# VH-VL binders against Probable pyruvoyl-dependent arginine decarboxylase (pdaD): the designs that were tried, part 23

Target 1, 139 residues: Probable pyruvoyl-dependent arginine decarboxylase (pdaD), of Prosthecochloris aestuarii (b4s6j7)
Amino acid sequence: SIFPPQCERISVEEGLKSLSPGEITFAVMARNSTNEHGRLIASSIGVALPADESVYGYLSEHHPYGQTEEQSGEYAEDLAATMLATTLGIEFDPNKDWDEREGIYKMSGKIINSFNITQSAEGQNGLWTTVIACAVLLP
Short names: E, the ipSAE of ESMFold2; O, the ipSAE of OpenDDE; V2, 0.75 times the mean of E and O plus 0.25 times the DockQ between their complexes.

## First folded at step 16 (VH-VL; framework fv_temelimab)

Design g1 (from f5 with heavy chain G27Y; at its last fold request DockQ between E and O 0.82; V2 from the best seeds 0.71)
Fold by OpenDDE, fold request of step 24:
Structure g1 (fold): chain C 139 residues (1-139), chain A 121 residues (1-121), chain B 106 residues (1-106)
Amino acid sequence: as target 1 above (139 residues)
Amino acid sequence: QVQLVQSGAEVKKPGSSVKVSCKASGYTFSTYAMHWVRQAPGQGLEWIGAIIPIFGKAAYNQQFQGRATITADKSTSTAYMELSSLRSEDTAVYYCARGLWFGRLKYFDYWGQGTLVTVSS
Amino acid sequence: QIQLTQSPSSLSASVGDRVTITCSASSSVRYMYWYQQKPGKAPKAWIYDASKLETGVPSRFSGSGSGTDYTLTISSLQPEDFATYYCQQYGDSPYTFGGGTKVEIK
């Protein structure tokens, strides 16, 4: 998904001021569920922002099994950042991991920020457990 | 559920080429790496190369550089490994394996069932 | 490339035994992983990031290590544990595997 140019991140508290219950809004959502006891699930939204405000950023979603909150978040963030890097013509080695490539992206000066929103949980026996991460786009 | 299903066994003559397929399902094909690893009879595991489908970028073990070609078709969630100039030493079971390319993990969490390639004169 | 040397190449053990397998790298690696393989089957991911058990792996398995030296331990060997175990590194391209350790029944 696309992060619109000149879009700004605001706090959930601030965003909620412009929303009403039942309102239809635009969102990118990651969802994961399990009914297996002890099964680790996660949902992540990754975000990457370009230095050039005229260029769009990227939103990614990731919903793995067996990954920690940190792992899932980094996966999504890396995905978003690498997608943006590719768009911006930043060269990268396919053998490099996130730590190395993140450095390359940042040092290029073309990607100024990346982050993720992640929720994780373990399944409970006999019940469905759901985790959700969501990016809400406000006009 | 993640599944990797490979094409059937192949018998090839020296000097010929073989192309093995690996059809993936149960996950987002484009955002995971697909690796190829082979195992000669009674021997260990040897990494051939990998591809990141979303970008179409491939990396190879230098030992196979110029002989191995790894490709991916996102529309069918299928990865391919072609090995040319086959020799008897290429006789092995060839595996496709999913890798966590993004993030900070570099291992193969799911494997295909393997494809036996026999090279004989 | 980074060479991985497993020790021993094979061992015989009985059910209930403590088993330790080592993997030594020719240079420091960032990541070490372990796989279990049974005859005629594909390898299965077993331990990732040196010490974390893959889903479904029994708690009798453990992994440890850093830098160049890593170990896989089975606290009490069970019948289903007889297999060949491989370590795998990524510190630098290419990916490489250890020679494997075959755990056989005594």
Scores: ipSAE 0.846, ipTM 0.930, lowest interface PAE 0.5, mean pLDDT 95
Fold by ESMFold2, look of step 21:
Structure g1 (fold): chain C 139 residues (1-139), chain A 121 residues (1-121), chain B 106 residues (1-106)
Amino acid sequence: as target 1 above (139 residues)
Amino acid sequence: QVQLVQSGAEVKKPGSSVKVSCKASGYTFSTYAMHWVRQAPGQGLEWIGAIIPIFGKAAYNQQFQGRATITADKSTSTAYMELSSLRSEDTAVYYCARGLWFGRLKYFDYWGQGTLVTVSS
Amino acid sequence: QIQLTQSPSSLSASVGDRVTITCSASSSVRYMYWYQQKPGKAPKAWIYDASKLETGVPSRFSGSGSGTDYTLTISSLQPEDFATYYCQQYGDSPYTFGGGTKVEIK
């Protein structure tokens, strides 16, 4: 997934000040659910922001079973950053891990930031448990 | 549920090639790496290489560079490993295994049933 | 590549025994994993990030370690625990495995 140029990250508090009741805006959501006892679930959105104002950014979604909040978020962030890097012509070595690739992408000067939004939970027997992660796109 | 189903056993002559398939289901095939690991009789595990289907890029253990070719068909959710110039020491069970390439997790969470490849004169 | 040395290569123990398997790396690793393999079957993911149990792994299993020295411990061995256990690392390519530790129940 892509998002338009000129987007920047803002806090939830600042974003809420920019919204009016009844206003229609765009949101990207990832969700996951389970009714299995002890099942670890997560929902993540990964975000990668280009340095060039004219370039689209990248979003990713990841909703795994059996991953911690950190693991799920890192996956989503890496995926988004690697998609953007590929679009920008930044070569990566498939034998290198995220720690090394993240550094290369950021030091390229073409990707200014990457981050993730993740929510996780563990399922309880006889109950549906649902997690969501959401990013709201504001003008 | 995640399932990896491999092609059947093969008997090959030295110098020939073998191509093993691994059909995946129950997950998003394109964004998980598919690894190939072999196990010679009575021996441990040896990583051959992997493919990241969304990028169409494959990584190889140097030991197999030039002999192994790993590919994926996203439309059928199937990965392939071809090993050329077979020798008797290539006799092994060949496993496909799903791994997380993105992020810091680097383990193989689901494995195929294995494909026995026997190289005999 | 990083070499992993497992010890012991095999062991035989009684039901209820505490069993410890070691895995030593030739250089410091950031990621260590363990697999269980029963005869005639594919390996199963067992312990990840050195100490975290995979879903469905009994709590009698534990993992510990950092740097070059890692252990897998079974606090009270059960009949279903007979298997070969492999450690695996990825600090850099290629992925490498230990030689395995075969656990037999007396």
Scores: ipSAE 0.515, ipTM 0.803, lowest interface PAE 1.6, mean pLDDT 87
ESMFold2, look of step 16: ipSAE 0.421; ipTM 0.771
ESMFold2 (binder alone), look of step 16: mean pLDDT 89; pTM 0.913
OpenDDE, look of step 16: ipSAE 0.760; ipTM 0.907
ESMFold2, look of step 17: ipSAE 0.502; ipTM 0.768
ESMFold2 (binder alone), look of step 17: mean pLDDT 89; pTM 0.911
OpenDDE, look of step 17: ipSAE 0.747; ipTM 0.905
ESMFold2 (binder alone), look of step 21: mean pLDDT 89; pTM 0.914
OpenDDE, look of step 21: ipSAE 0.774; ipTM 0.911
ESMFold2, fold request of step 24: ipSAE 0.436, 0.312, 0.499; ipTM 0.797, 0.730, 0.797
ESMFold2 (binder alone), fold request of step 24: mean pLDDT 90, 89, 89; pTM 0.919, 0.907, 0.910
OpenDDE, fold request of step 24: ipSAE 0.831, 0.845; ipTM 0.926, 0.930

Design g2 (from f5 with light chain Y95L; at its last look DockQ between E and O 0.39; V2 from the best seeds 0.00; counts 0 for: pae E 6.4 > 2)
Fold by OpenDDE, look of step 16:
Structure g2 (fold): chain C 139 residues (1-139), chain A 121 residues (1-121), chain B 106 residues (1-106)
Amino acid sequence: as target 1 above (139 residues)
Amino acid sequence: QVQLVQSGAEVKKPGSSVKVSCKASGGTFSTYAMHWVRQAPGQGLEWIGAIIPIFGKAAYNQQFQGRATITADKSTSTAYMELSSLRSEDTAVYYCARGLWFGRLKYFDYWGQGTLVTVSS
Amino acid sequence: QIQLTQSPSSLSASVGDRVTITCSASSSVRYMYWYQQKPGKAPKAWIYDASKLETGVPSRFSGSGSGTDYTLTISSLQPEDFATYYCQQYGDSPLTFGGGTKVEIK
């Protein structure tokens, strides 16, 4: 998914002020569920923003099994940033890990910011456990 | 559950080429790397290369550079490994393995069942 | 490339024994991964990030290490643990595996 140009990240609290119950909104959502005891699940939204506000950014979603919240989030963030980097023509070694590539992206001056929103949980015996990460796009 | 199903055994003559397929199901295909690893009889594991389907970019072990070609079809969630100019020492079980690519972890969490490629005159 | 040397290449042990396998890297790696392989089967992810057990791996397994030296330990060997274990690194391209350690029944 794309992060529209000139969009601004706002807090959930601020966003909620613009929403009414039952309203239809646009969202990018990562969802994961398990009914297996002890299974680690995560849902992540990754976001990468270009330095040029006239250019779109990227939104990614990731919902893995067996990854920590940090791991899942980094995965999603890396995915979004790498997609943006590719679009912007940033050269990088794909065999380098996220730490190195993130540095390259930032040093290029073309990617201004990246982040992720992640929720993780472990499955509980006899129950369904669901984790959700969501980016809501407001007009 | 994620499953990787590979094509069947191959018998090839020296100098010929072989193309092995690996179909993924039960999970995301495009945002993970698909690796190819081979194992000669009674020997260890050797990394051949990998592809990230979403980007279509492949990386290779220098030992196989120019001889191995790794491709992916996102529409069918299938990865391919073609090895040309086959020689007897290429006789091995060839595995596809899904690997984490993004982030910091770089290991293979799921493997195909393997494809035996026998090269003999 | 980073060479991984496993020790020993093979060992014979009995059920209940403590088993220790080492993996030595020619240069420092950030993380080490371990796989278990049984005859005629594909390898299975076993330990990641040096010390984290893959899902389904019994708690009798453990991993440790940093830099160039890593260890896989089985506190009490069980019948289903007889297999070959491989270490793997991603500190540098190309990805490389250790030569493997075959754990066989005494």
Scores: ipSAE 0.526, ipTM 0.850, lowest interface PAE 0.8, mean pLDDT 93
Fold by ESMFold2, look of step 16:
Structure g2 (fold): chain C 139 residues (1-139), chain A 121 residues (1-121), chain B 106 residues (1-106)
Amino acid sequence: as target 1 above (139 residues)
Amino acid sequence: QVQLVQSGAEVKKPGSSVKVSCKASGGTFSTYAMHWVRQAPGQGLEWIGAIIPIFGKAAYNQQFQGRATITADKSTSTAYMELSSLRSEDTAVYYCARGLWFGRLKYFDYWGQGTLVTVSS
Amino acid sequence: QIQLTQSPSSLSASVGDRVTITCSASSSVRYMYWYQQKPGKAPKAWIYDASKLETGVPSRFSGSGSGTDYTLTISSLQPEDFATYYCQQYGDSPLTFGGGTKVEIK
């Protein structure tokens, strides 16, 4: 999914004041469920933002089994950043140090920020457990 | 669940080549790094190289440049490692392993079962 | 390339013992990880980012360190902990592993 240009991240509290009941708006949602005892589940939305505010950023969704909240969130960010990097024409140079890939994206000056929203839980035997993460885009 | 399944054991002659496959299932393939690591009998672990399928280019440990070729087929979710000009010291278990390629979580979270490659005359 | 030296290369210990394994890097590293490997099995992720336990790893395990010197500690050794432990750096290319520390029953 696409993070529209000129958009600003705001708090949930601030965003709720801008919405009317019954209003239709764009949302990106990640959802995950389990009924297995002890199964670790997560739902994440990753965001990657370009330096040029007139250009689209990316939102990703990721809903794994067996990943911690931190693992799931980082992965979602990596997905979003990867998608954005390919559209921005950021080159991977295979002759450079593998370890420098993160620096290559930031040193290009084209990706300025990334973050994630993640919810996780552990399943209970015989009960369905569901986790949801979402981003709501305000007009 | 995420699973990496490798091709079966192989016996090879010196001077030949081997191509080991690693099929991923239960998760995303194209945006994770797929690494290849080997372990000679009774020895430690040695990194061969990696590929991120969406970028299509591989990076190699310099010790293996010129002999190792790492590729990925996104349509089948399968990574490959080919090692040429085999010698007896290339006898090892070859693992594929998945990892994130940026962020602070740059470790191998899932491993294939390993493929024994035996090089003998 | 960064060389990782694990000490000891092997140790023999009894159930209930406290054991400490060290991993020393030839130069400062950005990230340090630990894996557990049992015979005939692939390695398993054990500790990440020097001190954070992977899911399912018992709390008797801990990790610490920064820069060049890192440790893995088992506070009270259990029968299922007998394995080989490897450190791995991810900072400079190529990524490298330590030589391993085999933990055996006394």
Scores: ipSAE 0.083, ipTM 0.679, lowest interface PAE 6.4, mean pLDDT 82
ESMFold2 (binder alone), look of step 16: mean pLDDT 89; pTM 0.905

Design g3 (from f4 with light chain G91N S93Y Y95L; at its last look DockQ between E and O 0.27; V2 from the best seeds 0.00; counts 0 for: pae E 3.1 > 2)
Fold by OpenDDE, look of step 16:
Structure g3 (fold): chain C 139 residues (1-139), chain A 121 residues (1-121), chain B 106 residues (1-106)
Amino acid sequence: as target 1 above (139 residues)
Amino acid sequence: QVQLVQSGAEVKKPGSSVKVSCKASGGTFSTYAMHWVRQAPGQGLEWIGAIIPIFGKAAYNQQFQGRATITADKSTSTAYMELSSLRSEDTAVYYCARGLWFGRLKYFDYWGQGTLVTVSS
Amino acid sequence: QIQLTQSPSSLSASVGDRVTITCSASESVRYMYWYQQKPGKAPKAWIYDASKLESGVPSRFSGSGSGTDYTLTISSLQPEDFATYYCQQYNSYPLTFGGGTKVEIK
């Protein structure tokens, strides 16, 4: 998904001021569910932002089984950043790990920031457990 | 649930080539690496190479460089491993295995059922 | 390439026994993983990041280690645990496996 140019990240509290119950809004959502006891699930949104505000960034979605909140988030963030890097023509070795590639992306000066929003949970016996991560786009 | 289903057993003559397929279902294909690992009868595991479908770039064990070709078709979620100039010592069960690529966690979380390739004159 | 040496190559044990398998790397490894394989079957992910159990793996299994030395331990061996265990490093290419440790019934 695309992170629109000239968009600014705001807090949930600030964003909620612009929303009304029942309103239709644009969102990128990661959703995961399980009914298996002890099954670890996660939902992650990854975000990568370019240095040039006139170009778009990337939003990624990830919903794995068996990954911790940190692991899932890193996956999503890496995905978003790598997609943006590719778009911006940043050269990198695909065989290098996220730590090394992230460094390359930042050193290029073309990607200024990346982050993720992640929620994880363990399944409970006999119940459905759902985790959601969401990026809401406001006008 | 994620499943990897490989093509059937092969019997080949020395000097010929074999192409094994691995079809993934139940999960994302493009953003994971697909690895190929073989196991000779009664022996351990040997890494052949891998491909990241989203980039289309493959990495190889130097021991197989020039003989192994790993490809991926994103439209069918299928990975392929072709091994040429087959030798008797290439007789083994060949596995495809999905590996995490993005992030810091990288291991083979799902495996195919294996494909026996027998090379004999 | 990074060489992984497992010890022992095979062992015989009884149900209820404590089993310890070691994996020694020729150089320091950041990421170590373990797999379980039964005869005629594909390997299964068992322990990742040296000490984290894969989903479905019983709590009697544990992993530990850092640098060049890693260990897989079964606190009380059960009938379903008889198998071959492999360590694997993802520190650098080419990826490599240990020679395996076959846990057999005494």
Scores: ipSAE 0.483, ipTM 0.837, lowest interface PAE 0.9, mean pLDDT 93
Fold by ESMFold2, look of step 16:
Structure g3 (fold): chain C 139 residues (1-139), chain A 121 residues (1-121), chain B 106 residues (1-106)
Amino acid sequence: as target 1 above (139 residues)
Amino acid sequence: QVQLVQSGAEVKKPGSSVKVSCKASGGTFSTYAMHWVRQAPGQGLEWIGAIIPIFGKAAYNQQFQGRATITADKSTSTAYMELSSLRSEDTAVYYCARGLWFGRLKYFDYWGQGTLVTVSS
Amino acid sequence: QIQLTQSPSSLSASVGDRVTITCSASESVRYMYWYQQKPGKAPKAWIYDASKLESGVPSRFSGSGSGTDYTLTISSLQPEDFATYYCQQYNSYPLTFGGGTKVEIK
């Protein structure tokens, strides 16, 4: 998924103050469920923000089995960053590919930041366990 | 679930060429890097090169520059590696493997089953 | 370009032993990964970002290191750990692998 230019991350509390009852807005949800004992589940949304405020950002969804919260979140972040980098035409180049996430963003000058929202859980036998991660875009 | 399915084993004579295919399913094809890695019998792994299909441009290990050609067909979600001027030392299992090409998690998360290429007269 | 030297090239150990495999790079690298390969099979992602376990990898495995020196450790070797382990750098092209470490269970 893409999202409009000039978006900025805000807290849930700040976002709620900006919403009116009955307002319609865009949301992205990742959901995962299990009833298997010991099964690790996660739901992640990754976000990549471009340096150029006139360019769309990217959202990714990832809901794996068997991944930790950290692994799932990191994957979602890097997936979103990869989608943005692809759109910006960042190509294979040894000097760009070896950088850490932050270093690559600075060297390329095209991606300001990436982050994720992740929820994880472990299933219990005979009980349904569900994890949800959600991002809401405010007008 | 992502799957990478490669073409079957080949027996080739020295001086000829081979073209190995890798068909992806169960995931996004055009925006991920597809890598080619080979393994000679009893030996380690050697990176040949990679392509990001949406760009249509490949990067190569210098050891293979001029002999290897890596391409992709987005319409069939299939990547190809062609190796020319074959020698007996090119006998190896050839793998395709995919991964992210940006960020910190650029390791090969899915691999094809491998294609044995035998070069002998 | 970046040479990765694994040690040892081969080892044999008993079930329950602690096993340590090293990977030394010819220059500092930022991205180090490990793969496990069973005979006749494609490699599998095992450890990413030097120390983080891929999903499904048993907790007896661990990775550590930075810069030029990296290790993979198996705290208590199990029969299913028989395999060859490869380190791989993604600091620059060409991507390179270590020579592999074959682990045998006796």
Scores: ipSAE 0.361, ipTM 0.769, lowest interface PAE 3.1, mean pLDDT 84
ESMFold2 (binder alone), look of step 16: mean pLDDT 89; pTM 0.916

Design g4 (from f5 with heavy chain A50I Q63K, light chain S27E; at its last look DockQ between E and O 0.24; V2 from the best seeds 0.00; counts 0 for: pae E 4.1 > 2)
Fold by ESMFold2, look of step 16:
Structure g4 (fold): chain C 139 residues (1-139), chain A 121 residues (1-121), chain B 106 residues (1-106)
Amino acid sequence: as target 1 above (139 residues)
Amino acid sequence: QVQLVQSGAEVKKPGSSVKVSCKASGGTFSTYAMHWVRQAPGQGLEWIGIIIPIFGKAAYNQKFQGRATITADKSTSTAYMELSSLRSEDTAVYYCARGLWFGRLKYFDYWGQGTLVTVSS
Amino acid sequence: QIQLTQSPSSLSASVGDRVTITCSASESVRYMYWYQQKPGKAPKAWIYDASKLETGVPSRFSGSGSGTDYTLTISSLQPEDFATYYCQQYGDSPYTFGGGTKVEIK
């Protein structure tokens, strides 16, 4: 999914004040479920933002089995950054140092910030456990 | 969930070539890197090369330059590795493995089951 | 290319022993990863970013190091830890693997 240009992150509390019953808006949701005892699940929204606020960023959805909250969140951020890199036209030369290219693009300010929203849980035998992470886009 | 399924075992004569396939499912194919790694019997892991399917560009371990060709077909979510001028030393299990190519988490998070290629007289 | 040298190439130890495996790089690397491989199976990610445990990895495992010198430690060896462990770098040059360290239980 796309993080629209010129958008800002706001708190859930402030966002809820901006919503009215019957209003239609867009949301990005990651959802994961298990009924296996001890099964580690997570749902993450990763966000990667470009330096140029007039350019879109990316939101990733990641709902792994067997990842910790930290690992799931970090992966979701890097997934979003990878998606953004493909659309920013970061030149890939397979015969050059890949991390040098990444450093140059980060130092050039093309990708400034990443963050994640993650919910995790462990499954319980005989119960369905569900975790949800959500981002709501306000006009 | 991401799965990588490789083509079956092959027996080849010296001097011939082999093409191993790796079909991905359960995730985005074109934006992830696909790697090829081999393991000779009783030996360690040896990285062969990488492709990022959306760019269609491959890079190779210098040892395999000129003999290995890595390609991808985005429409079938399948990566291929072709090794030419086969020798008995090329007998190995060949793995495909997936990872991110941007950021710090570029370790191989999913592996195929492996394809045994045997080169014999 | 960066060369990774693992030591020892193999070892035998008793249940409960502390085991340390080293991985030495020919030049400084940015990212070091460890994989566990059981016979007849594909490798599994085990430790990432030098010291962070993959999910499901027992807490008796730890990783440390920076620059050129990295270690994987098993604080109290268990029978299920029989495997070969590989280090891998990804950094300012193409991927390489260490030669592996086979851990056998006496």
Scores: ipSAE 0.228, ipTM 0.712, lowest interface PAE 4.1, mean pLDDT 83
Fold by OpenDDE, look of step 16:
Structure g4 (fold): chain C 139 residues (1-139), chain A 121 residues (1-121), chain B 106 residues (1-106)
Amino acid sequence: as target 1 above (139 residues)
Amino acid sequence: QVQLVQSGAEVKKPGSSVKVSCKASGGTFSTYAMHWVRQAPGQGLEWIGIIIPIFGKAAYNQKFQGRATITADKSTSTAYMELSSLRSEDTAVYYCARGLWFGRLKYFDYWGQGTLVTVSS
Amino acid sequence: QIQLTQSPSSLSASVGDRVTITCSASESVRYMYWYQQKPGKAPKAWIYDASKLETGVPSRFSGSGSGTDYTLTISSLQPEDFATYYCQQYGDSPYTFGGGTKVEIK
């Protein structure tokens, strides 16, 4: 998904002020569910932002089993950042891990920031457990 | 369920090339890495290389640099490994294996059934 | 490249036995992974991140370790556990495997 140019990240509290119950809005959502006891699930949104505000960034979605909140978030963030890097002509080595590549992306001066929003949980016996991560786009 | 199905056994002469295919189904192809690993008879596992299909980027074990070529076709969810200048020492079962690449997890969660490549005069 | 040394290379055990396999790295690795392989079959992911069991792996299996020293343990060996186990690291490229530990029937 695309992170629109000239978009600004705001807090949930601030964003909620612009929303009304029942309103239709644009969102990128990651959803995961399990009914298995002890099963680890996660939902992540990854975001990568270019230095040039006139170009678009990227939003990614990830919903794995068996990954920690940190692992899931890093996956999503890496995905978004690498997609953006590729678009901007930044080369990367497939043998380099996220820590190394993230450094390269940022050092290029073309990607200024990346982050993720992640929620994880363990399944409970006899119940459905759902985790959601969501990026809401406001006009 | 994720499945990786590889092409059939090959018998090759020294100096020739072999190209093995690996078709993925039941899961995401583009956002995972595809690895190639081989195992000589009675021996351990040796990593050959990796490709990130979504970007078409490949990297190799230095041991195979210049001799192995790994490619992927996203439209068919198929990865390929070509090994040239074959030697008797290249006789092995060749596996494709799906791996996490984005983030920090780096293991092979699904494997193909293997392809025996025999190199003999 | 990072070398992984497994010990022992092979062992004989009986059903019900406690089995311990070690994997030693030439330098500190960030994550260690384990695979199970039976004769004529492809390896199967077994333990990831040193201690997390892959889906379908029985609870009698466990993994532990950090830095350079890792262990796979079977608390009570079952008939279906006779196989070869491999450790694998990614601390740095290239990916490398241990030499394997064959668990055989006594």
Scores: ipSAE 0.818, ipTM 0.920, lowest interface PAE 0.5, mean pLDDT 95
ESMFold2 (binder alone), look of step 16: mean pLDDT 89; pTM 0.898

